VH-VL binders against q8zy40. Designs and how they scored, part 49

Target 1, 190 residues: q8zy40
Amino acid sequence: MIVGVVDYTVGNIGSVLTALKRAGAVPVVVKGVEEAGRVDAVVLPGVGTYEAAYALARQFKEVVLEKPTLAICLGMQLLFESSEEGGGQGLGVFKGRVERIKARKVPNIGWRYTHVVKNSEIIAEGYYYYLHSYGVRWGENEAYTAYIKLEEKYVAAVERGHIIGVQFHPERSGRTGLELIKRFLAVAKR
Short names: E, the ipSAE of ESMFold2; O, the ipSAE of OpenDDE; V2, 0.75 times the mean of E and O plus 0.25 times the DockQ between their complexes.

## First folded at step 20 (VH-VL; framework fv_regdanvimab)

Design q8 (at its last look DockQ between E and O 0.71; V2 from the best seeds 0.00; counts 0 for: pae E 8.4 > 2)
Fold by ESMFold2, look of step 20:
Structure q8 (fold): chain C 190 residues (1-190), chain A 127 residues (1-127), chain B 110 residues (1-110)
Amino acid sequence: as target 1 above (190 residues)
Amino acid sequence: QITLKESGPTLVKPTQTLTLTCSFSGFSLSTWGVGVGWIRQPPGKALEWLALIYYDDDKRHTYSLKTRLTISKDTSKNQVVLTMTNMDPVDTATYYCARIETYTDEGWFPFYGMDVWGQGTTVTVSS
Amino acid sequence: ELVLTQPPSVSAAPGQKVTISCSGSSSNIGDNYVSWYQQLPGTAPKLLIYDNNKKPSGIPDRFSGSKSGTSATLGITGLQTGDEADYYCGTWDRSLKHVVFGGGTELTVL
């Protein structure tokens, strides 16, 4: 299956491309909506600045709503209503606001145990790699499937239909991350 | 000094509901990174884990007994309560509560160990 | 299911060394932290080892812990008659999403 990785023109998407290939996908780089029309699934990577990423990602909202989508770190944050990062707007796919995290150490860097609250075919409980200063506070929401515990509880994963967002970097999370990507591809294929 | 103490009935009839209270001092369940668990030990037998509750009200129950167990907390009273329905003679045991550590230098994790135990309370299920 | 396996008993003479094994799987010992508990006759369990090999304050140096693969080991040197007890391993199981204990090992000092 052909998976389009959105290129925000900044940052390095090489790890995401490599991880998708290892998981059995045919990754391609996309920069526009027309290119996205030919792919089977879309990845919103977690690289670049919020401002640059939003400027391009807003053009992809219809594609995200129509195609299987995996949004990683910054990509997940773009799916929410707004962000404190630079006073940023969001795509509004999921309810919630991105804010600077409250933690004993900020940014949150390293491997964290991720607790899965709701049944998921894609998101499994375990350790994943995190690198972020902003997040969404945990609360009651049918789409919120996993969290981590810092000083507060923060959303680690969201799901609605074919749209999946994760705060961690599955492409940098070893076998656990690779298996998540494989499960995403399997669900997207159906 | 951190202490935990189990209290409740020492004799219960079959089919009745057991309610046990864990009262503790020297720590609070409003503190990040702690939990309280319940463990039982039938006479002459191994430890059996039952349930736990974290400071943020997350809960876990042993799979085999999950339909019979309820765990709750009252942070203001420093208490955790375990309720077990439909008691049977096989449930005769010493019941312990214990503090669970969920935070170390490596960050949060669901269970690092049970660092302080109560002395236990013996519950007999007999007609 | 997913119970940790320990030998039922072990024995050695005073002053000798003994080890107690705890065998599990990747979903428990393999991925997670192992703790060990001592239960003296007629008393509540006491934590001996946490984080695989760390000791709480007051635990003598002759107690040690280690983990390799899906197995953990408690080591006791310089055995004393007061070490006669039951010993349990415990850990988290990520598949069950709860705590599991081993069946316990009875140590006798002859």
Scores: ipSAE 0.012, ipTM 0.624, lowest interface PAE 8.4, mean pLDDT 89
Fold by OpenDDE, look of step 20:
Structure q8 (fold): chain C 190 residues (1-190), chain A 127 residues (1-127), chain B 110 residues (1-110)
Amino acid sequence: as target 1 above (190 residues)
Amino acid sequence: QITLKESGPTLVKPTQTLTLTCSFSGFSLSTWGVGVGWIRQPPGKALEWLALIYYDDDKRHTYSLKTRLTISKDTSKNQVVLTMTNMDPVDTATYYCARIETYTDEGWFPFYGMDVWGQGTTVTVSS
Amino acid sequence: ELVLTQPPSVSAAPGQKVTISCSGSSSNIGDNYVSWYQQLPGTAPKLLIYDNNKKPSGIPDRFSGSKSGTSATLGITGLQTGDEADYYCGTWDRSLKHVVFGGGTELTVL
C-alpha cells in the first residue's frame, strides 16, 4: 500500500516515513495534489506554524475528502474551521476552533493518557506522545472520539468516515503508535 | 488530616438499592486532579474496585457492575455517593471509599493509587 | 475474573527477604503505573507503593517496588512479624477503562 506523506511543514517527516515503513506501508513524499492523487492513502504530518502550514495544505482539501487520511498534530488542527494561531482559517473538515491550550505547562509535551469515548477501529485508549501548544477544546461533537485532560479537556482524536485526526504523534508513541498506524492502514485497504 | 468516612445502611434486603455516602475532609473535589473511588471486599476475599469520580465529574465504573452502579459528587458538602441497584447476598462486603491523585509534574494519569482510605462500612444483604 | 495475578500466599522467617509478584498484560501493567497496598488483619488497606517504585511518607525502606514488562514485584527485606498481612497490587486497565486489583497475597511470618 502506497501512502503519501504530505510535505507542507517545516520539520522532520522522517519519523513518520519510518513508522509507516515499519507498519508495512510504502511511504512516499507528496508535494502536490497530482502526486497525492496517485497514492492509496494520505498522511498529514506536522510541526510548524499554523499559517504557513495552511497556506500549503489548503490545496489538499479535496484529497482529504476523497482518500483515507491520517492527520497528525498540526495536521489534525488544520482540519478544523479556525485557529487562534496565525490567520485563523482552517480546512473546515471538522467543526471547532483551535485555541491556545490551558495547562500547567505549555507546550504540552510528553506521554498522556488518551480517553477513547467512542468506538473506533483505529483509535485505542492508552498513552500517546503529545507535542503541542494549541488544541481543540472538548465538547459535544459527533466526530470527537478521544480526549486528554489538561486544565481543560482537549480533543485527542477525531473521526469521520475515512478521515482520522490525532493530536498526538503516533510516530513517536512507540508500540502503541505503531499499532494505531497499522490499524489505519488495515482500514484504508478496504 | 485527610480523612474519609463511609456511611449508609448496614443491612439491605435482596433486590433493594444500596446508597452509600463518602464524607471526606482535608481536601476538595474542586481541586484539579483529585478523585474519589469506591472499593469493596467480601469477607475473606480480595479487593474489588467499583467506581471512581474525578474533580471534573468524569466517572468510571467497573465493567461487570456498570449497569447497577451510579456515582456522584457534591463538592460543596465534600461528599461522594455510590448507588448500587438490585442488591444480592453476593454483594455482602465491606465497602471502602478512598482518595486518588491523578496529577504529577509529568501530567495527568487516570490512576496514581489510592493514598487515603476510609475505615470501611460493612453491608450485609439478607432477607 | 481477576485481571492481575498474584500468588495466594508467601511465607518466610523474620529477617529474610520475600517477593510478591503481580502478573498482568499490556493493557494494564504494561502501560500503566502499579500501586501496592498492605492490609493488616481487620484493617483497611494502606497504600504501600505507588508509581511502580515510589513510597509514601512513613513507609520503611524495607519495602520496594519494581516493574518489568507486564509484571510487577513487591520486595520486603528484613521481614518483621508486623509485616504479616495481605498485599494487593493495583493498576489501570486501558481496555476495561477502570482500576483493577490482584487477587491478593497472604504473607505469613514464620
Scores: ipSAE 0.585, ipTM 0.844, lowest interface PAE 0.8, mean pLDDT 93
ESMFold2 (binder alone), look of step 20: mean pLDDT 91; pTM 0.936

## First folded at step 22 (VH-VL; framework fv_regdanvimab)

Design s1 (at its last read DockQ between E and O 0.83; V2 from the best seeds 0.00; counts 0 for: pae E 6.7 > 2)
Fold by ESMFold2, look of step 22:
Structure s1 (fold): chain C 190 residues (1-190), chain A 127 residues (1-127), chain B 110 residues (1-110)
Amino acid sequence: as target 1 above (190 residues)
Amino acid sequence: QITLKESGPTLVKPTQTLTLTCSFSGFSLSRWGVGVGWIRQPPGKALEWLALIYYDDDKYYTYSLKTRLTISKDTSKNQVVLTMTNMDPVDTATYYCARIETYTDEGWYPFYGMDVWGQGTTVTVSS
Amino acid sequence: ELVLTQPPSVSAAPGQKVTISCSGSSSNIGDNYVSWYQQLPGTAPKLLIYDNNKKPSGIPDRFSGSKSGTSATLGITGLQTGDEADYYCGTWDRSLKHVVFGGGTELTVL
């Protein structure tokens, strides 16, 4: 399966490409929406600043709505209604706003136990690697499938149909992250 | 000085509901990083986990008993209450409550250890 | 049956060394912090080891813990008669979403 990894102009997507290859995908770099027409699934990576990524990611909204999508860290945040980092802008795929996290240490760096509260074929409870200063507060929402506990609870994963967002970095989460990517690919093939 | 103490009936008939209270001092369940768990030990047998409740009201139950167990807290009274329905003679045991540590300098974890235990209360189930 | 496996009993003479094993899986010992509890005859359990190898204040240096893969080990050197107790390992299990204990090990000092 061909998986398009969106390149926001930063060029730090090597670990995502490697993880996709290890999971059995054929990753390709996409820089525009026309290139995404040929791919079976899309990855929105976590790179750069929210504002820099939003400009390109905005063009991909229809692709995200139509194709299986895995959005990682910043990529997940772009899918929400708004962001403090982005001056209130967001793609509005998921309800909620991105804010600076309330935690004893910011950024939130390291392995965190991720709680899964809804049945998911992709997101499994366990430890994943986090590196972020912004997040979405946990609340009642059909799409919110997992959280972490900092000073407050924050969304760790969100799902709607074939659209999956994670706050952590599965490409940096060892075997646990690799298995998540494999499950995403398996679901995307159906 | 952190202490926990279990209280409740010591004799229960089969099919009745058991209600146990864990009263504690020296910490609050309204603060981040704390939980209280319930454990039992049948006479001469191993420790068996039952349930826990965290500071944020998240609750977990041993899967095989989850339809029989309910855990709740009253933060203003420093109490945690466990109820267990449909008691059977096999449920005869000493019941303990214990404080759960969930925090280190590296972050939050579901279980880091039970650092303070109550003395236990023995419950006999017989007709 | 048992999620965590411990030997039912161990014994050694005063002054000697003993180890107690605890065997589990990736969803429990492999992923999580292991703790050990000492239960002296007629008493409630008490925390002996946490974070795989750390001791609360007041626990002698002759007690030690370690973890490798899906197994954990409690070591006791310089055995004393007062060490006669049951010893339990405990940890979180990711799949069950609760704490699990080993079956316990009865230590006899002869």
Scores: ipSAE 0.336, ipTM 0.779, lowest interface PAE 4.6, mean pLDDT 90
Fold by OpenDDE, last read:
Structure s1 (fold): chain C 190 residues (1-190), chain A 127 residues (1-127), chain B 110 residues (1-110)
Amino acid sequence: as target 1 above (190 residues)
Amino acid sequence: QITLKESGPTLVKPTQTLTLTCSFSGFSLSRWGVGVGWIRQPPGKALEWLALIYYDDDKYYTYSLKTRLTISKDTSKNQVVLTMTNMDPVDTATYYCARIETYTDEGWYPFYGMDVWGQGTTVTVSS
Amino acid sequence: ELVLTQPPSVSAAPGQKVTISCSGSSSNIGDNYVSWYQQLPGTAPKLLIYDNNKKPSGIPDRFSGSKSGTSATLGITGLQTGDEADYYCGTWDRSLKHVVFGGGTELTVL
């Protein structure tokens, strides 16, 4: 399975590529829509600035809507309607606003227990590795699948059809993260 | 000083619903990270975890009894209530409530420990 | 039914050391903090160890806890007659999404 990792120059995607390989996929770097159209699934990776990422990622909205997609951290944040960071415009795939998180320590860094409120074929309850200063506050939303507890509850994962967003970094989440990626790939092959 | 105390009927008939109340002092369920759990112990047997409610009203139940259990809290009264439906003689046990801590310097965890226990209340299910 | 496994009983003479094992899996002990509880005869359980190896205030230094992989161990040195009790390990299970306990270990002081 060919998986396109979108490179919108917001961070090192090497760990994502490695994780995908370990999971049994053939990852390729995607820089444009045409390239994205050739792959079986796409990954929106990254840690970086929202505005810079959005400027480059917005061209892939249709690809996200059409292909199995795993959006990671900033990638997930880009899927929402707006953000307090940068210009505030998101892809609008999911309802919600990205905001500065309220936590004892910001950025939120480390392994956090991720509570899954809706059964998922991809998202398993457990500990994942987080690295973020922004997030989406937990609330009633059919797409919201999992949350973490900081000073407030924040969305850890969202799902809509073939689109999966996770606030954590599965590529840095050891076995738990690897298994998640494997499940994503398995579902994407259907 | 932190204290918890279980109250409710000590005798229940089969098929009836058991309602137990945990009254506590020395802490509030509005405090971040705190929870209250219920544990039971049949005579001469091991501890069995039943349910937990957190400060933010999140609830968890033991899988095997999930359909029979309901846990709720009244923060203003410092009370947690557990209901268990369709009681059976096999449910005869001492029922405990305990405070659960979930906070560490590193963040929130589902279960850090039960640091204070009530004395327990013995419930007998018999015709 | 039991998710965590403990030996049903252990015994030793006063002054000796005993260890109580608690075996689990990656979904519980492997990922979560282990706590130990002491239950003296006819009393409610008491927290003995939390966070794998930490002791609440008032717990003697002769009690210790450790965790490795999917197993935990309670150690008691300088065994005293007053240590005769049931001991339970407990932790969270992410698969079951609830707290799990061991079957308990009866400690007899010879």
Scores: ipSAE 0.882, ipTM 0.934, lowest interface PAE 0.6, mean pLDDT 95
ESMFold2 (binder alone), look of step 22: mean pLDDT 91; pTM 0.932
OpenDDE, look of step 22: ipSAE 0.720; ipTM 0.881
ESMFold2, fold request of step 24: ipSAE 0.144, 0.006, 0.067; ipTM 0.709, 0.470, 0.692
ESMFold2 (binder alone), fold request of step 24: mean pLDDT 90, 90, 90; pTM 0.927, 0.924, 0.928
OpenDDE, fold request of step 24: ipSAE 0.876, 0.874, 0.877; ipTM 0.931, 0.931, 0.932
ESMFold2, last read: ipSAE 0.095, 0.006, 0.084; ipTM 0.706, 0.542, 0.693
ESMFold2 (binder alone), last read: mean pLDDT 90, 90, 90; pTM 0.929, 0.928, 0.928
OpenDDE, last read: ipSAE 0.877, 0.877; ipTM 0.932, 0.932

Design s2 (at its last look DockQ between E and O 0.59; V2 from the best seeds 0.00; counts 0 for: pae E 7.3 > 2)
Fold by ESMFold2, look of step 22:
Structure s2 (fold): chain C 190 residues (1-190), chain A 127 residues (1-127), chain B 110 residues (1-110)
Amino acid sequence: as target 1 above (190 residues)
Amino acid sequence: QITLKESGPTLVKPTQTLTLTCSFSGFSLSRWGVGVGWIRQPPGKALEWLALIYYDDDKYYTYSLKTRLTISKDTSKNQVVLTMTNMDPVDTATYYCARIETYTDENWFPFYGMDVWGQGTTVTVSS
Amino acid sequence: ELVLTQPPSVSAAPGQKVTISCSGSSSNIGDNYVSWYQQLPGTAPKLLIYDNNKKPSGIPDRFSGSKSGTSATLGITGLQTGDEADYYCGTWDRSLKHVVFGGGTELTVL
């Protein structure tokens, strides 16, 4: 399976490419919509600045809506309506606003127990690696499938159809993260 | 000094509802990362975990008794209440409440240990 | 069946070392931190070990804890008659989404 990783031209996507290879995918770097049309699934990685990521990601909104998509960290945040980071707009795929997290330490760094509240073929309850200063407050929403507990509860995962967003980094979450990626690929293949 | 004390009836009849109160002092249930749990121990038998309530009102129950248990808190009174419906003689046990730590340093995990226990209260379910 | 398995009993002479095992799975001991509790005759349980190998203040150095894979071990050196008690391991289970205990181990000092 060919998986397009969107390259915002800033930041390092090597970990995502490596994790996809280990999960059994053929990762390719994608910079435009034309290239994205040829892949079986898309990854929005979590590296770079919000402005650079949004500038490119906005071109991919139709692809995200039509192809299996895994959005990681910053990539997940781009799927929301807006963000305090960089004062930016979002793609508006999910309801919610990205804001600076309220936590004992910011950024939130390290392994966190992730609470899953809805059945998911992809997102499993357990420990994942987090590295972020911004997040979406938890609330009642049909798309919000998982949360973490900081000083407030924050969205850890969102799902709607074939669109999956996670605040954590599955590519840095050891075997648990690798199994999540494998489940994503398996669902995307169907 | 952190203390917890269980209170409630010591004798109940079958089918009745048991209500136990855990009154504590020396800590606040509004403190980030704190929880209170309930554990029971039938005479001569092992500890059995029952329920947990966290500072943010998240609640967890042992699966086998989930439909019979309700846990709640009153942070202003420093109390946690456990209610168990449809009591049966097999529920005869000593019931403990205990403080749960869910945090070490900046990392939150669901459970690190039960660091302070109440003395326990023995509840007998008559025949 | 218990989620965490402990030997029902163990015994040793004063001054000796004893270990108590606690066997589980990846969803509990494998992924989570283990705690150990001592229950002296006629008393409430008391925390001995938390976070796999850490001790609260007042717990003697002769008590130790460790974890390897899906198993945890409580060690007691310099065994004393006052150590006669029941010992329980406990941890979180992510599949059950609650705390689980072992069945307890009765330590006898002969």
Scores: ipSAE 0.047, ipTM 0.682, lowest interface PAE 7.3, mean pLDDT 89
Fold by OpenDDE, look of step 22:
Structure s2 (fold): chain C 190 residues (1-190), chain A 127 residues (1-127), chain B 110 residues (1-110)
Amino acid sequence: as target 1 above (190 residues)
Amino acid sequence: QITLKESGPTLVKPTQTLTLTCSFSGFSLSRWGVGVGWIRQPPGKALEWLALIYYDDDKYYTYSLKTRLTISKDTSKNQVVLTMTNMDPVDTATYYCARIETYTDENWFPFYGMDVWGQGTTVTVSS
Amino acid sequence: ELVLTQPPSVSAAPGQKVTISCSGSSSNIGDNYVSWYQQLPGTAPKLLIYDNNKKPSGIPDRFSGSKSGTSATLGITGLQTGDEADYYCGTWDRSLKHVVFGGGTELTVL
């Protein structure tokens, strides 16, 4: 399984690459749409600013719609319609708005129990590692599959067909995260 | 002082629906992390968790009885209601409601604790 | 499905120490906190231990909780006749998303 890790961030994607390798995938860094077209699945990683990330990630919208996709943290946020951060334009794959989270501490950093409300082959209930200041407020949406409880509920995971978004960092979530990645890869092979 | 008290019928016929009310005082179900749960105990048997409702209306049910259970709250009245359909003699038990605190430690790891219990109400299911 | 296993009964003489074990599967109990409840005869349960080893106010120091791996343990030192009760462990099942109690342990003070 060749997995393209989209490089639209200035951050280190090494942890994602490592996690994918541990999960049994062959990760490759993808910088363009043509390269993304050659891989079996794609990962949208990311820590960074929304606007900067969107500027680079917008070209991958069609790839996301076509390939099994795991979007992580900022990657997930980019899949929504809009954001309070930056210019506000998102890929529009999922309905919702990214907003600054209301929490005792912002950014939300650390392990959080993630509540799964819809059956998922990929997303398992448990503890995952979060690192974010923005998020999508929980609400009625068929794509919303998991949430965390801060001062308010925020979306932890979204699913639509072959597209999976997670607010947490599975690559930093130990065994729980690794198992999630493995499940994603297993589903992606279908 | 925190108190909870269960109320409802003590005798139910088979196939009927049981409705129990938990009235509480000393705390608010609007407070973050607070919930109220139901636990039952058949005579001479172990505790069995039934349902839980949180301050934000999150609800959880024991898996085996999920289809039969409905939990709701009226925060303004400090009441939580549990309904259980299709009662059977096997459902004969003492039913407790309890406050559950969902705490986060310093590192935001949540834990559960049912720290205050009602005295329980005995429900007998019989023809 | 998570199942918490407790010994059905334990007994000891006054002044002695007893331990009650609570064993569960690694996939659940390993990551969750365990609570213990004391149920005196004819009374409602009360919280004895939470978060594996923390005690609510009013709980004597004779009571202690610990967790290692997939097993939790309730310890009672200086056993008193008033400690004769049923003890239950409890935790959250992540898979089924419900609370699970152990089968309970009957403590008899000889």
Scores: ipSAE 0.371, ipTM 0.777, lowest interface PAE 1.6, mean pLDDT 91
ESMFold2 (binder alone), look of step 22: mean pLDDT 89; pTM 0.923

Design s3 (at its last look DockQ between E and O 0.84; V2 from the best seeds 0.00; counts 0 for: pae E 6.3 > 2)
Fold by ESMFold2, look of step 22:
Structure s3 (fold): chain C 190 residues (1-190), chain A 127 residues (1-127), chain B 110 residues (1-110)
Amino acid sequence: as target 1 above (190 residues)
Amino acid sequence: QITLKESGPTLVKPTQTLTLTCSFSGFSLSRWGVGVGWIRQPPGKALEWLALIYYDDDKYYTYSLKTRLTISKDTSKNQVVLTMTNMDPVDTATYYCARIETETDEGWFPFYGMDVWGQGTTVTVSS
Amino acid sequence: ELVLTQPPSVSAAPGQKVTISCSGSSSNIGDNYVSWYQQLPGTAPKLLIYDNNKKPSGIPDRFSGSKSGTSATLGITGLQTGDEADYYCGTWDRSLKHVVFGGGTELTVL
């Protein structure tokens, strides 16, 4: 399976590419929408700034809606309606606003227990690696699959059809993260 | 000084509902990162986990007993209450409550240890 | 049946070292912090080790803990008759979504 990893022009996506290879995918770097038409699934990585990432990610909205998508950290945030972090506007795939997290320490860095509240073929409860200063407040929403507990509860995962967003970095979450990626690829093949 | 104390009936009849109260001092269950758990120990047997309630009212029950157990808290009274329905002679045990820490510098974790235990209360279910 | 497996008993002479094992799986010991509890006869359990290898204040240095893979170990050196007790390991289980204990190990000082 060919998986397009969107390149926001800045940042190192090597960890994502490596994790996809280990999970059995053929990762390719995608810089434009035309290239995305040739892939089976898309990854929106968590590197770069919100403004730089949104400028390119906006062009991919139709691809995200059409193809299986895994959005990681910043990539998940881009799928929401808006953000306090520059750029403001999001792709609006999921309801909610990205805000600076309320936590004992910001950024939220390290392994966190992730609570899964809905039955999911892809997202499993357990420890994942987090590195972020912004997040979406937890609330009642059919798409909100998982949360973490900081000073407030924050969305850790969202799902709608084959569109999956995670606040953590599965590519940096060891075996647990690799298994999540494998499950995403398995679901994407159907 | 942190203390916990279990209270409730020491003798119940089969099929009755057991209600145990954990009264504590020196901490509040409204504090970030704190929980209270219940554990039992039948005479001469191993420790057996029962239930847990966290500061934010998240609750967890041992799977095999979840239909019989209810845990709740009254933060204003510094109390946690465990209710266990349909008591049977095999439920005869010493029941403990204990404080559970979840907070570290690295964030919230579901379980970091039970740092303070109550003295326990022995409940006998008549045969 | 038991999620965490401990030997039912161990014994050694005063001054010797004893090791108590606790065997589990990736969903419990593998992913989570292990704690150990000492239960002296007729008393409530007491926290002995937390965070795999850390000790509360007041616990002697001769007690130690470690974890490797899906197994944890409690070590007691310089064994004393006052160490005769039951010892339990405990941790979170991600799959069951609650705390699990080992079956306990009775330590006898010969």
Scores: ipSAE 0.104, ipTM 0.692, lowest interface PAE 6.3, mean pLDDT 89
Fold by OpenDDE, look of step 22:
Structure s3 (fold): chain C 190 residues (1-190), chain A 127 residues (1-127), chain B 110 residues (1-110)
Amino acid sequence: as target 1 above (190 residues)
Amino acid sequence: QITLKESGPTLVKPTQTLTLTCSFSGFSLSRWGVGVGWIRQPPGKALEWLALIYYDDDKYYTYSLKTRLTISKDTSKNQVVLTMTNMDPVDTATYYCARIETETDEGWFPFYGMDVWGQGTTVTVSS
Amino acid sequence: ELVLTQPPSVSAAPGQKVTISCSGSSSNIGDNYVSWYQQLPGTAPKLLIYDNNKKPSGIPDRFSGSKSGTSATLGITGLQTGDEADYYCGTWDRSLKHVVFGGGTELTVL
């Protein structure tokens, strides 16, 4: 399976590429919509600033809506309607607003227990690695599938059809993350 | 000083509902990271976890008894209540409540341990 | 249907060292912190070890905990007659989404 990793930032996506390879995929870097149209699945990585990322990621909205998509951290945040960070405009795939998190330490960094409240073929309950200062507050939403407990509850994962968003970094989450990626690929292959 | 104490009927008839109350002092369930759990132990047998409730009202139940168990809290009274329906002689046991502390510098974790226990209350199910 | 496995019993003479094992899986001990409890005859359990190897205040240094992979171990050195009790390991299981205990180990001081 050919998986396109969208490169909309200057950040290092090497870890994502490596994780995809380990999961059995053939990752390719995607910089344009045409390239994205040629791959089987798409990954939106979580690197860079929100505003800069959105400026480039907005062109991939249709691709996200059409192809199996795994959005990671910033990538997930871009899927929502708005953000307090930067210009505030998101892709609007999911309802919700990205806001600065309330936690003892900001940014939230490290392994956190992730609560899965809805049955998912891809998202499994357990520990994942987080690195973020912003997030979506947990609330009533059919797409919200998992959360973490900081000073408040924040969305850890969202799902709608073929679109998966995760606030954590599966590529940095050891075996748990790798297994998640494998499950994503398995579902995407259908 | 932290204390917990179980109260409720010590004799229940089969098919009846058991209601146990855990009254505690020295801490509050309004505090972030705090939880209270229920554990039972049949005579001469191992500990069996039943349920827990957290400060934010999240609840978890042992899978095998999930349909029979309900846990709730009254923070203002410092009480946690456990109800168990359709009691059977096999449910005869000593029932404990205990405090669960989950707060760390790194955040919230589901279970670090039960650091303070009640003395337990013996419940016998018999006709 | 025990999720965590302990030896049913262990024994040793006073002054000796004993170890109690607790075997689980990746969904429990593998990913979560292990706690140990001591239950003296006719009493409620008492927390001995939490976070794999930490001791609450008042617990003697003779007690220790360790974790490796999907297994945990309770160590007791300088065994005393007062240590005769049942010992339980416990942890969270992410797949079952509840706390799990071992079957308990009866420690006899010879």
Scores: ipSAE 0.632, ipTM 0.860, lowest interface PAE 0.9, mean pLDDT 93
ESMFold2 (binder alone), look of step 22: mean pLDDT 89; pTM 0.925

